# VHH binders against Imidazoleglycerol-phosphate dehydratase (hisB), part 2

Target 1, 187 residues: Imidazoleglycerol-phosphate dehydratase (hisB), of Pyrobaculum calidifontis (a3msg0)
Amino acid sequence: MSYRRETRETLVVVELVPGAVAQVETPIPFLTHMVETFLFYAGLGGRVYAEEKRRLDDGHHVIEDVAIALGRALDQLIGDRSAVARYGWAAVPMDDAFALAAVDLGGRPYWVVKAKLPNVAIGGYPLPMFPHWVRSLASEARATIHIYARGRDPHHKVEAAHKALGLALRAAVSPASGVQSTKGVLK

## First folded at step 13 (VHH; from m6 with G35S)

Design n2
Fold by OpenDDE, fold request of step 14:
Structure n2 (fold): chain B 187 residues (1-187), chain A 123 residues (1-123)
Amino acid sequence: as target 1 above (187 residues)
Amino acid sequence: EVKLVESGGGLVQPGGSLRLSCAASGFTFDYYEMSWYRQTPGKQRDLVADITSGGSTKYGDSVKGRFTISRDNTKNTVYLQMNSLKPEDTAVYYCATREYEWTGDTYEVYDYWGQGTQVTVSS
């Protein structure tokens, strides 16, 4: 599955291939690493390419656009959600940090990110953008995402969260028999 | 858990100098902005100095040119060098750091404070 998003500010190309290795290129090193991490643990490979056509900010546009593109690509990849587990969760420790992520692919976008973080940038990634990244991803993937991260090291918190999110998503997209809804239908 | 412990306060004469230290623990110090505040009884706590993780500093107007904030990441310590002290500098000085929790277009702020150290400037 391939998705292309191009605006005046960014170009993002996402090609998701289940079971493959991901090649990720973005202008923000930490973003690259986080997306690699997320996709790896989600069991998704392929290609994520992002470039800034215009660098007018601290990188929040490329971060959001990458999330948007990933979300849309994921939504397309998942397609009919009548044969997936729908729900997935994972808890991941990373040294001092602990992250819990839960995903519902029920078709309703929603997000919760609980992570106390300093207002700094790591590897060019403003940490305030982490919740925004999750929000954008959840919205475009039509998924409910909850992330809770704790610890002493903000790098570890954010990275653990991406690991957990990937694993949660992997579980959520796992095959299941029948629509996972008491209503018998999903959005 | 975040812990901040101030030291170095005391009684000094006007024009004297004092160096405050704040030992930090419970968080990865290198990533955090550190601040010094001061407070007198019955008054609000005021920012004295701030130093970002990158080393950028800012100062309250009343202490500019006299106080210097610095940090030693190897010791997880932030310092406040106070020179040319004035009686009006008398206060309890607090070390602080901050975390944020962003939720949509809003955020919550979590401030962490030390117990404070008394600085008294008097002849």
Scores: ipSAE 0.877, ipTM 0.935, lowest interface PAE 0.4, mean pLDDT 95
Fold by OpenDDE, last read:
Structure n2 (fold): chain B 187 residues (1-187), chain A 123 residues (1-123)
Amino acid sequence: as target 1 above (187 residues)
Amino acid sequence: EVKLVESGGGLVQPGGSLRLSCAASGFTFDYYEMSWYRQTPGKQRDLVADITSGGSTKYGDSVKGRFTISRDNTKNTVYLQMNSLKPEDTAVYYCATREYEWTGDTYEVYDYWGQGTQVTVSS
């Protein structure tokens, strides 16, 4: 599955290939690392490329646009949700940090991110953007995402969350027979 | 658990100097902005000095030129060097840091405080 998003400010290309290795390139080093981490544990490879055509802010646009593009690519990959487990979760420790992520691919966008973080940037990534990244991803993937992260090190908290989210997504997209709904249909 | 422990307060004469220390634990100190506040009985806490993770500083107007905030990341400690102390500097001095939890377009703030250390400037 491939998705291209181009605006006046950013160009983002996402190609997701299950079981492949991910090649990720963005102008924000920590974003690159987080996306690599997320995709790796999700079992999704392919290509994620982002460039800033016009940088007017502190990376908000590229972070958001990458999340949007990833979400849309995931939505395309998942399809009509008739052959996936739908639900997935994972808990990941990273030294002092612990993260729990849960995903519902039921077609309803929703997000919950519980993570106390300082107002700083790590590797060019403003930490306030982390919940926004999750929101954008959830919205465009038409998924419900819950993330809880705790710990002492903000880097570890955010990275553990991406690992957990990846693993949760991997479980959620695993093969299943029939629509996983008592209603028999999903959005 | 976030823990802040102030020390270095005491009684000093006008014109004297004190150096406060705040030992931090329970969080990765290097990433966090640290602040000193002071409070007198019945009044609100006022910002005395602030230092970002990158080392940028700001001061309350009443202490500019007299107080200096600094940090030692190797010791997880923030300091407040107070020179040319005045009676009006008498207060309980608190060390503080802050976390945020962003939920969409809103956020919650979590402030962490030490127990405070008394500074008394008197003849």
Scores: ipSAE 0.878, ipTM 0.936, lowest interface PAE 0.4, mean pLDDT 95
Fold by ESMFold2, last read:
Structure n2 (fold): chain B 187 residues (1-187), chain A 123 residues (1-123)
Amino acid sequence: as target 1 above (187 residues)
Amino acid sequence: EVKLVESGGGLVQPGGSLRLSCAASGFTFDYYEMSWYRQTPGKQRDLVADITSGGSTKYGDSVKGRFTISRDNTKNTVYLQMNSLKPEDTAVYYCATREYEWTGDTYEVYDYWGQGTQVTVSS
């Protein structure tokens, strides 16, 4: 599944291939790292390519446009949602940090990010853009996404959140069980 | 848990100097802006100085040229060098840092404060 988005400010190309290795290239090193992380844990590969035609907004457009393109490609990849688990969640620690992500693929877009972060850029990525990235992804994937992250280190918090979101999405797209248990689910 | 501990306050004559220190723990200090605020009884806290993660500084109008904020990321410590002190500088000085939680196109600010250190400029 593929999607191309071109604006005055950016070009983004996304090709998603389940089970493949992701090849990610963007002008923002931390964005590249976070998208690689998200796709790896989601079990998705292929290609994500982004370039800036004009850089006057500290990468705001390219960060958002990558989320938009990924969301649209994900919506296409998932297709008819009648045969998937629909809900997925994951909890991921990373040293001091802990992130929880939950995804509902029911088709209604919504987003919540509960992560207290400093106003700083990491590897060219302004951290205020992380919640906006999640918003754009949820909107275009037609999904409800909740993320909670805590910890001492903002890099670890955001990275753990991307890992958790990837795992949550992977679980949500899993095939639905065809057999109900006559007893409750045992843990 | 974010902890901020100020020290270095005291009584000083007009025209004197004082250096405040703030020891920080509970977070990865290098990523955080740090600030000094001051407060007189019954009033809101006023910004004295701010220093970003990258070292850029900002000062309140009444202290420009007299006060200098600095940070030592190896010691997780922020400093306020106060020169040419005036009676109007008398206040409790607070070390602060902040986090943000974005909610749509707006955000909530979470301020973290030390207990403060008294600076008194008299006689």
Scores: ipSAE 0.686, ipTM 0.864, lowest interface PAE 1.2, mean pLDDT 90
Fold by ESMFold2, fold request of step 14:
Structure n2 (fold): chain B 187 residues (1-187), chain A 123 residues (1-123)
Amino acid sequence: as target 1 above (187 residues)
Amino acid sequence: EVKLVESGGGLVQPGGSLRLSCAASGFTFDYYEMSWYRQTPGKQRDLVADITSGGSTKYGDSVKGRFTISRDNTKNTVYLQMNSLKPEDTAVYYCATREYEWTGDTYEVYDYWGQGTQVTVSS
């Protein structure tokens, strides 16, 4: 499944192919690394390409637009959600860091990120943008996402969170039959 | 657990110098801004100096030109070189760092403090 987003500020192209290897190219090295990690653990490949037409705000538009495009591509890939498990979660350690992610694909967008981080950029990625990336992904994928991360190293915390989110999403989209709701309907 | 341990305080004559050190542990030091604050009894802590992870510095107006903050990322240590000391520099000096938890457009701040080291500039 594919999605193209072009604005005055950015171009983003996303193709999602379950079970394939992802080719990710963005102007922000840490964003590239995190998207590669997320897709790998989600069992998704294909292509994610992003470029800046102009930089206005420390990469804010690129980071947000990649999340938007990924979320929309995921929503389209999942479809009407009658054939998926709906809930998924994972816990991932990285040395001293630990991250927990939980995903509900029931259609209500919501997000919670609980991670104490320094105000710093890593590989061109301002860490305050990590919760905004999750927000944009959750909104466009029509998903509720909770992430908790702790540890001494902010790089490991954020990376473990992306691994956990990928694994949680993989579990949530796994095949299942029937609407996964005690009401028999979602929402 | 974040730990900050200051050292180097003491009694010094006006015009003298002191070097404060703060040993940090429990976090990956290189990513964190580090600060020195000072406090006299009954007052709020005032920013003395700040140094970013990238080494950029900022100083309070009353110490600019006399104090120098620096860091050694290989030793997980931040320093405050205090020259031309004045009686009004008398205070407890605290090493500090902070973390943030962003919740959309807002955030919570989590401050971490050392125990402080007394600097007394007198006669």
Scores: ipSAE 0.700, ipTM 0.868, lowest interface PAE 1.1, mean pLDDT 91
Fold by ESMFold2, fold request of step 14:
Structure n2 (fold): chain B 187 residues (1-187), chain A 123 residues (1-123)
Amino acid sequence: as target 1 above (187 residues)
Amino acid sequence: EVKLVESGGGLVQPGGSLRLSCAASGFTFDYYEMSWYRQTPGKQRDLVADITSGGSTKYGDSVKGRFTISRDNTKNTVYLQMNSLKPEDTAVYYCATREYEWTGDTYEVYDYWGQGTQVTVSS
């Protein structure tokens, strides 16, 4: 599924293809790496392209707009949610870093990120934007996302979190029959 | 576990110099801002100097021009060079770093402190 978002500040194009290899291109190297990682572990490929139309140093708009576009493309890809497992989770270590992600595709958007991080940019990516990225993804995908990460290295913590989120999403979208709710309906 | 160990404190005459060191462990030092604070008995800790991961510095007004903060990422160490010392600089000096946990547009701050090193400037 595909989505195009264009503003005065950015252009973002997302095409999601299950089982394909992802081609990701953004002006922020760490964002590119994190989106590649997320999609790979989610079992999703296709294209994610983002560019800045205005000269911005902080990258806030690009990071946010990529999450929005991905979330909307994911919502379209998943459809009415009656044919998926709904819940997914994963735990991923990376050196001494550890991340846990859990996803509920029931349709209620919510987000929690528990990760203590320094206020620094890595590869052009201000780390304070990571929780905002998760927020925007959860909102637009209509999903509840919880992420916990611990460790000594903030790069590893954030990367492990993206791996875990990808795996959790992959599990949550896996085929299942019937609505996965004791009430027979989602939400 | 974040661990900060200060050294280099001592007794010095007015106008003298002293260099403090802070050895850091338990985190990837290069990504973290580092600070020096000082405290006299019965008072709150005051910012003395701050240095970002990229090397940008900030100083308290009372020490500007006299103190210099620096870092050596290969040794996981932050330094405070103190020149033209005054009796008013007498305090326990603490090395610090911090982490943040963002919860939307707000955040919680987690400060990490060393044990402190005493600097005494004779009156």
Scores: ipSAE 0.706, ipTM 0.876, lowest interface PAE 1.1, mean pLDDT 91
Fold by OpenDDE, fold request of step 14:
Structure n2 (fold): chain B 187 residues (1-187), chain A 123 residues (1-123)
Amino acid sequence: as target 1 above (187 residues)
Amino acid sequence: EVKLVESGGGLVQPGGSLRLSCAASGFTFDYYEMSWYRQTPGKQRDLVADITSGGSTKYGDSVKGRFTISRDNTKNTVYLQMNSLKPEDTAVYYCATREYEWTGDTYEVYDYWGQGTQVTVSS
C-alpha cells in the first residue's frame, strides 16, 4: 500500500508492507529514528520518504505531513476493519522511561497523549510536536490512540512511546474472525 | 521525583556578593530550562534569570549587569552569581524548572520549585 502527499511545503511518500524493515528518510533525524522505531515494532516494512520544499517553520509541517501520510497508508493497508483484532496495547520500558500505548481500529479518530516534556528540540524534533504527530496519525488512520509515558529522560519517554505504539498497532491489526463489536458493525 | 535544592543565601551588606546554587535531581538536567525567581512576603514571585538547555540567558530588568546565571550539566547544578547587591534584592530566591503537557493547540504547565533560600541585603 502506498500514499503520496505533496503540498507547497512538503513531499511525503509512504509505502507500507507487512514484514521486512522500513527504509525511512526525512530531513529531521529524530523523526526518522522515531518512524523507523514505530514501524519496526509494528512489524511493517516499506518506504517512508519526506522532503521539505519550503522551510517556513521549525519542521512542524514535515512532522505533521509524515504522520498524515503514515495514517493514510495504514488505513489502506488495514482495509477491512472486520477482519482484524481491532484492539491492541503494549507497555515498554526504556531505562528510566515507561510507556503504555493502546490502539482501537474501530474507525473513530481520537487521541490521548499524557507525557510531561520540556520545551526543547531533540535531533531537530520539537517535542511539542509529539502529541500533534499522534493526533494526525490517529485521525488519518481512523483510530483511537492512547499513549502514556513517564520517566526522567524526554528522549527515552518519546522513544518508548513509539515502541509501545508500534507493538500495540501490531496486535490491533492481527487477523481475527468476525467483527470485533457487540453491535456487529464498525465505522 | 523532581527535586531542587537551593543553597548559598545569607546576610550581606549593600554592594556585596553572593553565589546561589541549585542542585537538581529526578530528571535529565541537560534537556531542561532552569530559572531563578525571587519573592518577598505579600508580593508575587518574579523571574530573576533564566537559562535554556542550550545556554541562552535572560534576566529581569532590575538585575541585568549585576546577576549572572550559569549551569554545569556535569553537576546537575544551576548557579546565580549576584554582585553589587542592593537592599531591594532582599527576598527568598527559588530555583525552578518546567515541563509541558501539550494537548492539541493548548498545553498545561508543570512548575517545579525548590524550598527557597533567603537573601538579605542590609547595612
Scores: ipSAE 0.878, ipTM 0.936, lowest interface PAE 0.4, mean pLDDT 95

